# VHH binders against (2R)-3-sulfolactate dehydrogenase (NADP(+)) (comC): the designs that were tried, part 1

Every score and structure here is a prediction.

Target 1, 333 residues: (2R)-3-sulfolactate dehydrogenase (NADP(+)) (comC), of Chromohalobacter israelensis (q1qwn5)
Amino acid sequence: MSRMISLREAETLAVAALEAVGVPRWEAEVTARALIDAERDGLASHGLSRLPFYLAQARSGKVVADAQARVEVAGSVIRVDARHGLAFPAIARGVERAIPLARELGLVAVAIGGSHHFGVAGAPVERLAREGLVAMAFSNAPSAMAPWGGKRPLYGTNPIAFATPRRGTDPLVIDLSLSKVARGKVMLAKKAGEPIPEGWALDIEGRPTTDPDAAIAGSMVPAGDAKGASLALMVELLTAGLTGSHFGFQASSFFEPEGEAPSVGHLMLAFDPAHFSDGYLEHIEALFQAMLEQEGVRLPGTRRHALRRERGESLELPEAVVDELRAYAVSRV
Structure headers, positions and changes below count from the first letter of each chain, unless a header shows other numbers; antibody chains are not in Kabat numbers.
ipSAE, averaged over its two directions, is called F for ESMFold2-Fast, E for ESMFold2 and O for OpenDDE. V2 adds 0.75 times the mean of E and O to 0.25 times the DockQ between the complexes of E and O.
Where letters were taken out, [cut] stands.
Atom coordinates printed by the task and the answers are left out, and those that the model quotes come from them; centres of patches stay.

## First folded at step 4 (VHH)

Design a01 (from c29 with D102L; framework vhh_8ghr_2)
Fold by ESMFold2-Fast, scan of step 4:
Structure a01 (fold): chain B 333 residues (1-333), chain A 123 residues (1-123)
Amino acid sequence: as target 1 above (333 residues)
Amino acid sequence: EVQLVESGGGLVQPGGSLRLSCAASGFTISDYYSIGWVRRAPGKGEELVARIYPSSGYTSYADSVKGRFTISADISKNTAYLQMNSLRVEDTAVYYCARYYLFWSGEYAFDYWGQGTLVTVSS
């Protein structure tokens, strides 16, 4: 069911498949590397299993395969128009403009509109953290959560990510969805014919449900209930609102091959700690040391960094994914 | 179709200067690629000496060369440069121009390499 493949072979295959549907070389390389990095980190749901959906949408025109992201800078704001292309090229352009500007100004925002699936929200903030910057990222997505007290989903699970550099070791990375449970767990329960726990989801009438089918038709429950719902609304406004992009209820599915562009939004913030205080890296280690003195405590991102080192130069991928990517690469479709 | 061609190496005395050039073909260096200079001396590992991201102007340097080496790019010539000043015997190495990317994890990988150019610093 699964196949072992080298990182280089996986990248070559993914780039070939993307080029076959009209994605230019650089955009294809950036996208392939983001998906491979997700696989290395043990985040397979955001990895190469996503690529067949991106390819189908590029083939149909739902994703503009040859889109060149446009970048404008106004003071501390880097505005990126993804132009209904894939998100990863737009994110990369924004990140690279943010690094020198954050070092100059102390704080910058990257506002990305007209975009697509953000992928692993922790990835771009980790990239900024490895350049010595504290970073946050926000994204909206097609509807999955209802307003608190409501029953019609209007916003996505709207991730928030954060990263900080650390002295002599891997960055701390926080990467969280605002739903209590990933939707994928509900899908697994449906496949197995098993109920879900109370508190995971609401049915179409806004009532708590343990039936996976009712949950899929309804909405996901926010983490922390009303508090998480308010955070999801804030993310919606910071992303789709600030960039003029589609709100979740206006955005098409990342998994359907045809239709209008999703046109979602993202926001990243980058802070140069040297502009705020002296000795930031040493100062924060006092907190991390106090945390780690308690048995059972692990810093956010630790398992991700460990899996990446363990996996090294190879990936284990479902045969179906490899076969579908090969079909795209050789068929030019 | 991608090719990197280095030039400018040679023999120089300690305290001297050299300017290395890296001419790129098959891609545009301003199209959000990273260009780096990597050196390798006999008995030593590879060291990433300097990096430039030409589209943003971002540069970084290894501590061993900071303040002595300057990396730059001329977009109109599709060429990157490494200006090496105050050269030391320990700077003796083969210098490679390479196109590379950073995984968002912070690990880097090189996808295209030049042929290498020898820099010998000897009295």
Scores: ipSAE 0.011, ipTM 0.431, lowest interface PAE 9.4, mean pLDDT 87

Design a03 (from c29 with D102Y; framework vhh_8ghr_2)
Fold by ESMFold2-Fast, scan of step 4:
Structure a03 (fold): chain B 333 residues (1-333), chain A 123 residues (1-123)
Amino acid sequence: as target 1 above (333 residues)
Amino acid sequence: EVQLVESGGGLVQPGGSLRLSCAASGFTISDYYSIGWVRRAPGKGEELVARIYPSSGYTSYADSVKGRFTISADISKNTAYLQMNSLRVEDTAVYYCARYYYFWSGEYAFDYWGQGTLVTVSS
């Protein structure tokens, strides 16, 4: 069954659990807020159900709980070394440095190496968009997808995200996993003992499967088949390639409590539209109005913005997750 | 316990100056805990007037105050400041010190607020 808890209670609990395994206060707050935002947006597979896995990995040393990300700026490139800590603090440090630098230079890149699970890819680009910046984000992950024509997984589902500010309203947010569905949905189906739809995944022999266990052992099907596979390869090169981090086949699982650090990579791009043209916000509304004149059209991100507002100050969480977090909160590092 | 305590508000004549202080406790101000000043005039909405990334020294200002207001921070005192010069009647508002927390959703970027300091600019 599930349990209703307030946003503030959820944050207090998550922060206490993270601090109990040695995560410092700021890093704990950033991480908790990212997972709570995923729950608010209806993206439970990236929400608080992930936290017990992070906690177990921090306890074992697979995640360096007290890692302080290091930031180095060279021209338009902000290089962040996550130092095998949680990704969210490293992303936050990169984004905070990117905002003023993008306004100064017009375009900056944030390259994050030695990192962990990126979470909801739309989140950091939405943050940048609310600061008036157009943004893109990319991340690799432990192996889940095979090269097109192959059956052995080499790269993750490798999300691409994009956001742009809009005049007087919520940003447009695009958040694309390059598999037909996020791998986290397969993991949730496995935990629930439920089958997955046909077309989501292939077994170890490259055959379509509805069995979550066979899917996890095999590979995720790319969105748009060969086209999505090529995009996943591009993301792998832009992230792990550019940062010198582990490729998907070199990275350990985000769900196993022990082992070496995953050491994955991320890339974010931030554009100040004022450096490119005058009147960007007014100009893009012509496109959005033309789109919305067609019945049935919704702009990307509209549903997550609406769901966030609808949920208000409460979250519905699995009872087992709440109980596990409470157990961590009373432990000591 | 996180707290932000403002001081330095009051009554001032047009053209005058005030310096607002925001003393933080329960956390250390840094690039990653940015501090902003938000004002709310009677019957008006909120306006973010200034923000600072303390350890990097980067600052941003609303167009309405640019050139007149200066935000700064003293990390050793864990305190942020807003120096307000050439004050105008339209600067009359309650000024809130707020912690800019990394909040992904972006509907509001500030998670802890001071209690507010009234600034009245009138003859």
Scores: ipSAE 0.016, ipTM 0.445, lowest interface PAE 5.7, mean pLDDT 87

Design a04 (from c29 with D102E; framework vhh_8ghr_2)
Fold by ESMFold2-Fast, scan of step 4:
Parts: sequence; structure tokens; C-alpha cells
Structure a04 (fold): chain B 333 residues (1-333), chain A 123 residues (1-123)
Amino acid sequence: as target 1 above (333 residues)
Amino acid sequence: EVQLVESGGGLVQPGGSLRLSCAASGFTISDYYSIGWVRRAPGKGEELVARIYPSSGYTSYADSVKGRFTISADISKNTAYLQMNSLRVEDTAVYYCARYYEFWSGEYAFDYWGQGTLVTVSS
């Protein structure tokens, strides 16, 4: 059963639950806002349904609840240490420093280490794009994919995101998982007692499987096979590698309440187009016009922007999620 | 209880200056809950004029006021200011102080508003 709740009520509840487990006010607000934004985008698997797992990990100390991200700037590189806290405050600190620095230098990198679940990869690059910056983002995650030709998973599905501002309209946003299908689709098939198509996953012996249970025990197949595997490796090196964070095979689950901190890494790049040429926004519209002249073509992000506009000030949330968050909020000593 | 109290509006001649103040209570001005100045002239929509990120010192302005208006904040007084210089007749509007927050998408919302202060620029 689902319940309608206003954006304001959802934020108040999420903030109260986070504060109850020791997360400071600003970090709680930033985290709540990121999860609510995921709900508005129709990406419920990255929204408030994640919050109970974050809360359990904060209670156990797997997430350092009172962590405040540390920021150091060295030339064009903004180094952010998330300090084994939640990722969203660290991302927010990096984005805020990146905006004026990218405008000054033309290009800046935000390197975030010691972090947690990145959430919707398209969200921080869209934020940068609405400030007039072209942006890319990368994150690693706990192991889900094996090296091409291998059978033991070593790195996550390792998202890549990109956004560019556009003249007079919503930014173009690309948000790619590097697995052929989302892991959640395999979980859904398992719940339904249905097989999965060949090509989605490998079993523990590295053989193609249509059995959801064997798939979950094994590894996800990369999008584009060997090409996607190489991209996933590149993302692993750009994120965990550059920040000194845990590789996927060293990272603990985002869903288990106890254990060592995941300590994953993220990288964001922000480009100020004015440093590269004059008239960037006008120039890129020639490409978009040529694309849209073909029937059936849609620009990346169009459906996501339309869905967000259809959703008003309210969210539809599962009763179980609301009840669990309320239980956390009232348990504060 | 969250309140925003504005002051400093009035009548001024073209080329003149005014400084608006916005005193906040019931919350602390921060990068997450910042203050924006929004204006509304008769027959026109709302325009976000200026916003400040207090911790970084970063500021943003509408193109129509860049170089003429300056936003600032005194965190110890929990008060934001809008210094308006080289005022033009088209700056005539009701100016609102509003509590500002952004979603990751860059969409923003105002959840608490001051009562508004009238700024009239006429000869």
C-alpha cells in the first residue's frame, strides 16, 4: 500500500530520522533532499527506500553518522574526504566549490574518497549544468561485474553520467549503468519466480544463466560485452584508483547494516564552455535540431524532465517505508 | 517559528541607491537554507534577483542586475542584505526575501517568504 506525502513532510521526516541516528542538521537536509529528488525523477530504487539502510549503517557505525566532509583545493583538483559518512554531503561540498573554480579556471575535477552510495549519477551533473557548466560524473560500487573472460566479480556496475546546459530549456542528461540490465531486474525476476534472458548474467562458474538465483550469486554482464567491461575498468581506476578508496571487491555492501565502511570513490569533471569557445549554447542547438528533425528521436533526459514536471509537491511512498522512517524519528533519545 | 522580516524599501530617483535587509529567525542561514531576493513587478512574473552561498561566499545574480546589485550576509546577525546601486525605472517592483533551497536538479523552491518591500524608482 502506498501513502501520499508532501515534499515538505517527506523532508521533515527524513531529516528527523537522520538526526535520530546522529547525522548533523545540514548533512541530514542534503541527504534527504537528494533522496526526495530521486523520488521526483521516478527513480524510487535510489530514493527514500534507501534511507532505512543508511540509518541502520549509521546506528552500527558502518557509516560515521557525524562525519563532516573535508575539502582541499590543489589547482584544478578539489579533493573531498567523505570520512566514511554519507556521500550526499560530500558531493554537495564538492559541487559548491566546483562552480566558482570552473568559471575561473575553465575545467575542474572533484575527487571524492572514503565515500558511500553515489545515488542518482545524473543528479549532480544536472545541478552543474543548471549553473552553465558541462559536467561528467563517475562512481564505483561494491562488486557486481567480473573482468571480461573472468567469473569472479571485482567492480561495480560503475555509472557514467554527463550533462550539458541548453539554451532556454532543460539540460541534456545522460545517466548510464555499465551492466547490460539493472541488477534490480534480476531481483524482480527472482521474486516473480521467472527466468531471466540469456545475456544478462553469468553464474558462479562464469557460464551464461537464465536462473535469477545463479545470476545473483555470479556476475552481471557488461553493456556491449568486452567494450563495456573496459569502460567499467576505466571508471574503477578514475574513482577508487585516483582517490585511494576501496575497489569494488574491497567494498562492503550498501545494504548490510554492519561491517567495515564501503569507502568507495567518485569523480566529477566540470567544464566552463566560455573558456573553450564563444556561443557554445547556440552552437550545440544545431546538433540537437538535426537530431530532432528525425522522427522517433528523443534527446537523453527528456522523459525524466517530463516526469518530474508531472509530479507536483507530493510523493507516493510505500507505507512500510514511511512507517520505518517514523520509527527511527521517534526513537531519538 | 520561521520568520523573515524585510526593511529598507522606498522611493528613489533613477541612478540612486537603496539597501534592503532581511532578518531571519527560526532557522540559521546556510548554504542549504540560503536567502534569495525575488522581485515582482505588476504584470510580470517573479524574478530571482540574487542569492548567496554563505559558507563559500559564492553569489549569483540575474543578468538584469549584474554589476549593480550586491548580495551579502552577516551570519552572526542571521541577516541578508541587498545593496542596490545605479537603480533604473525598470527595477521598480515589490522585493521579497525568501528562504531558498535547491533540489539536485537545480530546481529551487521558496518555502517561507517575507511580506515584501516596495521599491519605486521614478523621476
Scores: ipSAE 0.005, ipTM 0.329, lowest interface PAE 10.1, mean pLDDT 87

Design a06 (from c29 with D102Q; framework vhh_8ghr_2)
Fold by ESMFold2-Fast, scan of step 4:
Structure a06 (fold): chain B 333 residues (1-333), chain A 123 residues (1-123)
Amino acid sequence: as target 1 above (333 residues)
Amino acid sequence: EVQLVESGGGLVQPGGSLRLSCAASGFTISDYYSIGWVRRAPGKGEELVARIYPSSGYTSYADSVKGRFTISADISKNTAYLQMNSLRVEDTAVYYCARYYQFWSGEYAFDYWGQGTLVTVSS
């Protein structure tokens, strides 16, 4: 069922498949890298299994395959127009501009509009943290959650991510979906023919459900109930709102091959701690030491870092995914 | 277009030194696009020898070369170097300069490779 392939072979295949549907080399490389790193981090739902859907959308024109992200700087705000292309090149352009500007100004925002699936929200903030910057990221997505008390999904599970550098070790990385449970777990239960726990999802009438089919047709419950619903709304406003992009209920699916562009939004914040105080890296270790003195406490991100190192130079991928990528790679379009 | 052009390989006696150079074009060497040196010896597979992140000053080395090899970068010349001292017969390999793309923190993947330069350590 599964096939072992090297990281190099996986990246070569993914890049070739993306180029075959008209994605230019640099944009293809950035996209392939993001998906492969998701696999290595144990986040397969955001990995290479996504690529066939991106390829189909590029082939149809729903994703503008050859989109060149446009970057404009207005003071402390880096405005990125993804131009209905894939998100990863637009994120990379924004991150590249943010690093030197954050070091100069102390704080910058990257506002990305007209975009696509953000992928692993923890990845770009970890990249900023490796440059010595404290970072946050936010993204909206096609509808999956309803307003608290409501039944019609209006916004996505709207992730929040955070990272901070640490002296002599891996960055701390927080990466939160605002639904109580990842939607992928509901899909897994559906495939297994098993019920889901109460509290995970609502049916189409806004009632709690344990039926995976009713859950998929309805909406996901926010983490922390009304509190998480308010956070999801804040993310919606900070992303789609600030960038003039589509709200979740206006955005098309990341999985359907045809239709209008999703045109979602993202926001990233980068802080240079040296502009705020002296000795930030030393100071935060006092908190981490106090936390780790308690048995059972683990810092956010440690599992991700460990998995990435342990998996090394190879990936285990479904044969169907490898076969699809190979089929695209040989088609010249 | 992105290109990496290597130079400095050759035949050297055990205990000798060589300096490999990697001239980059089509991109600027930075922490965002970092450089590593990877070697392939007959029958041994690939080994990441050294990598550098110029802005942070971060460097890492394989245990087999630590203390003997030094990686550096000259940003003004857009060139990376591998200074190889106290060379041993087992350092004989084809050495590749490779661009390391750091956007997604993928420390083990390289996206562009030089043509490789042969280093032979023998009498």
Scores: ipSAE 0.005, ipTM 0.251, lowest interface PAE 10.2, mean pLDDT 86

Design a07 (from c29 with F103E; framework vhh_8ghr_2)
Fold by ESMFold2-Fast, scan of step 4:
Structure a07 (fold): chain B 333 residues (1-333), chain A 123 residues (1-123)
Amino acid sequence: as target 1 above (333 residues)
Amino acid sequence: EVQLVESGGGLVQPGGSLRLSCAASGFTISDYYSIGWVRRAPGKGEELVARIYPSSGYTSYADSVKGRFTISADISKNTAYLQMNSLRVEDTAVYYCARYYDEWSGEYAFDYWGQGTLVTVSS
């Protein structure tokens, strides 16, 4: 079952639940807004349905609920230590420092270590794009994909995101998981008692499988096969590698309530196009116009922008999620 | 000295079956290098029909043969196989066994090839 809830009520509830497990007000607000924005953009799997898992991990100490991200700047590199807290506050701190520094230097990197679930990878790059910056973001995650030719998962589905400002309209936003299909689709098939298509996943022995249970125990197939596997490895090295964080095979689950902190890594790059050339915004419109001359072509991010406008000031959430958040909100120790 | 030797080709009627073998020497097929089957029909160019990563057991197939062909490997014999079922006239080609590896660019590179074995599906 589902129910309608206003954005204000959803944010109030999410913040209360986070505060109940020891997350300070600002960190709770930043986290709540990120999850609500995911719901508004039609990305429910990255929205408030994630919050009960974060709350359980904060309660157990797997997430350090009261962590405050530490920021240090070394030239063009903004180093953020998330201190095993939630990722969203660390991302916000890094973005806030990146904006003025990118405008000054032309290019900056935000390297975030000791972190948690990155959420919607497109969100922080869209934030940077709305400030006039071209941006990329990368994150690793607990193991879900094996090296090409292998059977043991070593890295996550390792998202890549990109955004660019556009003159007078919404930014172009690319937001990619590197698995052929989202792992959530396998979970949906399992709940429905249905097989998955061949080519989505491998079993624990590295064999193609159509059994959702075997797929969940095994690994996800990379998008574009070997090409996607190479991209996933590159993301692993750019994130966990550069930040000294846990590689996917060292990281604990985002869904298990107890255990070691996941301690994953993120990298964001912000480019000030004015430092690279004159007339960037006008120049890129030539490409977009050529693309849109073809029937059926949509620019990346278009659906997300449209859904956000359409949904307005309310969300439809599963009753079970609302009930669980309310249960947390009334327990304030 | 790396060698790949194919066998098992021949003439078969539509709907029939053949099993091709690729015996490897000078390297172990369970190492980083993997085995693929590439076919070439006159006038059509080459097509990678199946590949296997020995030891993991991971396999991949071209859409044209998926469900009909099965690639396998026997590590103890250092040999790869292609079981071809429900053969069609359009499967007629010279089939090559090739050693290949993935590059970080995501491209597949073939560095050693067998002599090829002819498969003819007709009647």
Scores: ipSAE 0.000, ipTM 0.106, lowest interface PAE 19.7, mean pLDDT 85

Design a08 (from c29 with F103Y; framework vhh_8ghr_2)
Fold by ESMFold2-Fast, scan of step 4:
Structure a08 (fold): chain B 333 residues (1-333), chain A 123 residues (1-123)
Amino acid sequence: as target 1 above (333 residues)
Amino acid sequence: EVQLVESGGGLVQPGGSLRLSCAASGFTISDYYSIGWVRRAPGKGEELVARIYPSSGYTSYADSVKGRFTISADISKNTAYLQMNSLRVEDTAVYYCARYYDYWSGEYAFDYWGQGTLVTVSS
């Protein structure tokens, strides 16, 4: 059963639930906006359905609910310590500092450590692109993928995102998980009692499997096999490595209510194209025109932008999610 | 509790200048909220013309006003300003000061609005 609610009603409810577990107002608003944006974009698995897990972890102390992210700038590197709080406030502080500094220096890096679930990786790079900046983002996560040739998961599916502004239209947004298929597809097959295609996952012994249960216990196959595995390792080093955060095998689950902080890492890069050449926006349109002249070609991000416009100022949310958030919101009384 | 109060609107000739002020109360403008100026003219939709993040000093402008309008903030007075130069007949609108947050997409969503101030540019 689903319920239609406005974006403002959804935010009010999410903020109230976060405040009830000790998250301060600004951090609560930023987190709520990130999750609502995921709902608007048709990415419900990264939206408000995540909030009950964040709330449970904040209540237990696994997430430090009242964490104030620390920001330090060293040349072109903006260092953000999330202090085991939610990721979205730390990302927002980094993005805010990155925009003017990228315009001044031409290129900046935002290195975020001691953090949590990055959410939709395409979201912060789209934010930077709407400010006229070309952007990339990387995050690690709790273990899901093994080294190529191995069987024990050591790093996450490690998303990569990219965005570029475009003149007079929505940014191009690329948002990639490095597993061949999303782990959620394996979970759906398990619920349906159906096998998965060979090539999606490995069992605990490192052998290809079509059994969803064996796949969940084992590891996800990288997109492009050895090539994707190397890319996932690069992301692990750029994120957890550069920030001194937990590698995937050291990080606790985003879904378990208790335990040590996940303490994962993120990296964002922001480029001001004006520092690299004149006429960047006009120049890239030549490539996009050539692509779009082929029937059936669509630019990355097109579906996301269309869904957001179609949904407008309303969301359809499961009754169970709304009811659980309401239960949290009233728990402060 | 939270209020935004605009001042400085009026009638001006094409090519003239006006300075709009937005006094904030009930919150501190340096607390990672953006302050924007949104205009609405009859028969047109809303247009975000300028925005400032007072904590960082970062500013952005609509293409229609770049080079002519300047947004600024005085944290000690908890006030944002819009300096409008080289005004055109098409700048005629009601100008609203708004506190806003954006979703990651960069689309604006406003939580508190001022009452609006009329700017008329005519000969």
Scores: ipSAE 0.014, ipTM 0.426, lowest interface PAE 7.7, mean pLDDT 87

Design a09 (from c29 with F103D; framework vhh_8ghr_2)
Fold by ESMFold2-Fast, scan of step 4:
Structure a09 (fold): chain B 333 residues (1-333), chain A 123 residues (1-123)
Amino acid sequence: as target 1 above (333 residues)
Amino acid sequence: EVQLVESGGGLVQPGGSLRLSCAASGFTISDYYSIGWVRRAPGKGEELVARIYPSSGYTSYADSVKGRFTISADISKNTAYLQMNSLRVEDTAVYYCARYYDDWSGEYAFDYWGQGTLVTVSS
């Protein structure tokens, strides 16, 4: 079912497929690398399996394939207009501007509007952390969760990510969605003919359900119930709200090939710890050492760093994904 | 209640043609809820042979059938079709239509399956 493919071959294939639908070389390379990095980190659901959906949307015009992100700096705020193109080039442009500006000002915000699927939320904050910056990232997404007490989905699962550099080792990376469980777990239960635990999802009437079919038709329960619902609302306002982008209930699917652009929003914050105090890297190690004194405790991000090193220069991909990408690479539209 | 009912299978000689139909009920065929055709022969694994997004007109095919099979949909009848031409002995299999539904994980998900229809290609 699966095929081993080198990182270079995977990147070449992904770039060729993106160029075939009108994505320019640099934007194609940035997008391909983001998806390949997701595969290397063991996050296959955010990797190259996403690419056929992006390609179909570029072919239809739902994604503006040749969009060039526009960047405007207003004090400590870097405003990025993704212009209904893919998110990864817009993210890269924003990060590129944020690094020197955060070092000068101490704190900057990157506000990205008119965008698309953010991908692995931990990736851009890790990039900033490797430059010595503490970072946070937020994104909204098409609707999946209802307001607490409600039954109609209005928000996406609205990821939050955080990273901090560490002295002499990999950054700590927090990367989480705000639903109690990934929707994919409900789909797996459905395929197996198994019930889901109570508390994972609501039916279309807003009632707790253990029936996967009713869950798929309804909404996902927020992590921490009302607390997670409030966090999802905060993320919605920080992203779509601040950038003037579509709220979850206004955004089209990342998986449908046709329709209006999703036009979602993202926010990244970059902090230069040297502007806040002296000795930040030394100071935070006291907390990490206290945590690691407890058997069974692991710091967030440890698994993805280990997987990236262990997997080396090759990927295992479903044969169907490779075949679909090859078909796109030879078909120009 | 979601239901998919296949028809059009049967016995055909090599080089012949068949058209399979998949009648959907309990949902409307769209780009969000699309249809794929999956086949299985005894001693072989499952193979996704074709998939359609009917509103956009996008289709994809397995290399083994590309150029010979054509998937289509009639939205007014809520029915998908698989036109099979230049049939080969190795196309002998039970053909299932399945509802393709995107899950937010980005994986290809088929969540409802038809009963299957047998296609036998022999002299």
Scores: ipSAE 0.000, ipTM 0.147, lowest interface PAE 15.4, mean pLDDT 85

Design a10 (from c29 with F103L; framework vhh_8ghr_2)
Fold by ESMFold2-Fast, scan of step 4:
Structure a10 (fold): chain B 333 residues (1-333), chain A 123 residues (1-123)
Amino acid sequence: as target 1 above (333 residues)
Amino acid sequence: EVQLVESGGGLVQPGGSLRLSCAASGFTISDYYSIGWVRRAPGKGEELVARIYPSSGYTSYADSVKGRFTISADISKNTAYLQMNSLRVEDTAVYYCARYYDLWSGEYAFDYWGQGTLVTVSS
């Protein structure tokens, strides 16, 4: 079934498992924290259940376990080479450089290439927002969606995230994939032996399907049809295009233990609102107040903030996940 | 086992200086697992005074101490420091070093605390 575990115990276990496959201490700590935060936010599909796949890829060399991200600053652009390591250390290095530079210049870009699974796209933009910065993030991923009118997948579900600080309360966080439903839902249905609703995916011939296997072989339907397909293309160009990384059709799976590095790309933008106008925080509250005057309206990000506080210092994890992580933690190199 | 041991507290006159040390064991100080200094005075709540990201060199301070206090870390000694200058009577408090970790979202949490060291600023 499931097992209650403290944040400290989960961190210790995840770090030990990552170190066992050759990930250095700091990179292991950053990665573990990102996955634990996903659990706290109620986003279990992006949490510690991902760690066994990362561990298997590090063990095989598909992920370069001991990669040290390289950072170069050129004006307003912070270039990060993840060097086929895990994404979270590279993102953390980019964010560390972005905060002071955005405060100095007013706007900076973090361009991360040669990377891996971006995780919860809302998390790094929320981090920037808690430092007083308005932020956006984009990532590509292995192929899942076809060009509008096509049937062969070329780009991922390509998330877009946004966050803004708010005076005296949690940031507003927008975090969305560009498929009608998350691809993970199709994979979950396949594991469970359950059909998917019509409208979620197309088979290899471009026909609607309710069969998870046919969907995985085919493509995900874009949110808003042609509009979502165009946004996904835009994200592909802003991420893999700008960083010289693999496009979705060139990138290997995040779930297969062996093969070439995925080598995907990410872009983050950080805006210091003080450089654009005086009184930004006060000004935006007028919009939020008008929204919240309507009964039933919730600002984006409210659920994840509430779940994080509710869960506090403990997590409920599937027993199988804990057991697999423990097996890695005590394994030989 | 994680341990944090503070030292360097004491009695000092207004305008004076003190340097607090925090020796860490059971983990390596890093940008992810680092040291914050938190103070608590009778009649006041807890106040986060300073944090450090030792590998990147970034530091964060409470407005009440900015320009007067300096946080630093010596990774080779696995020790963090708080240099306190131009001390005021209102700086009187028990100072704790604590291992902090930033949540990926930018919230922070403390999971281990030292015993605390008393700083008294009085004539």
Scores: ipSAE 0.013, ipTM 0.393, lowest interface PAE 8.3, mean pLDDT 88

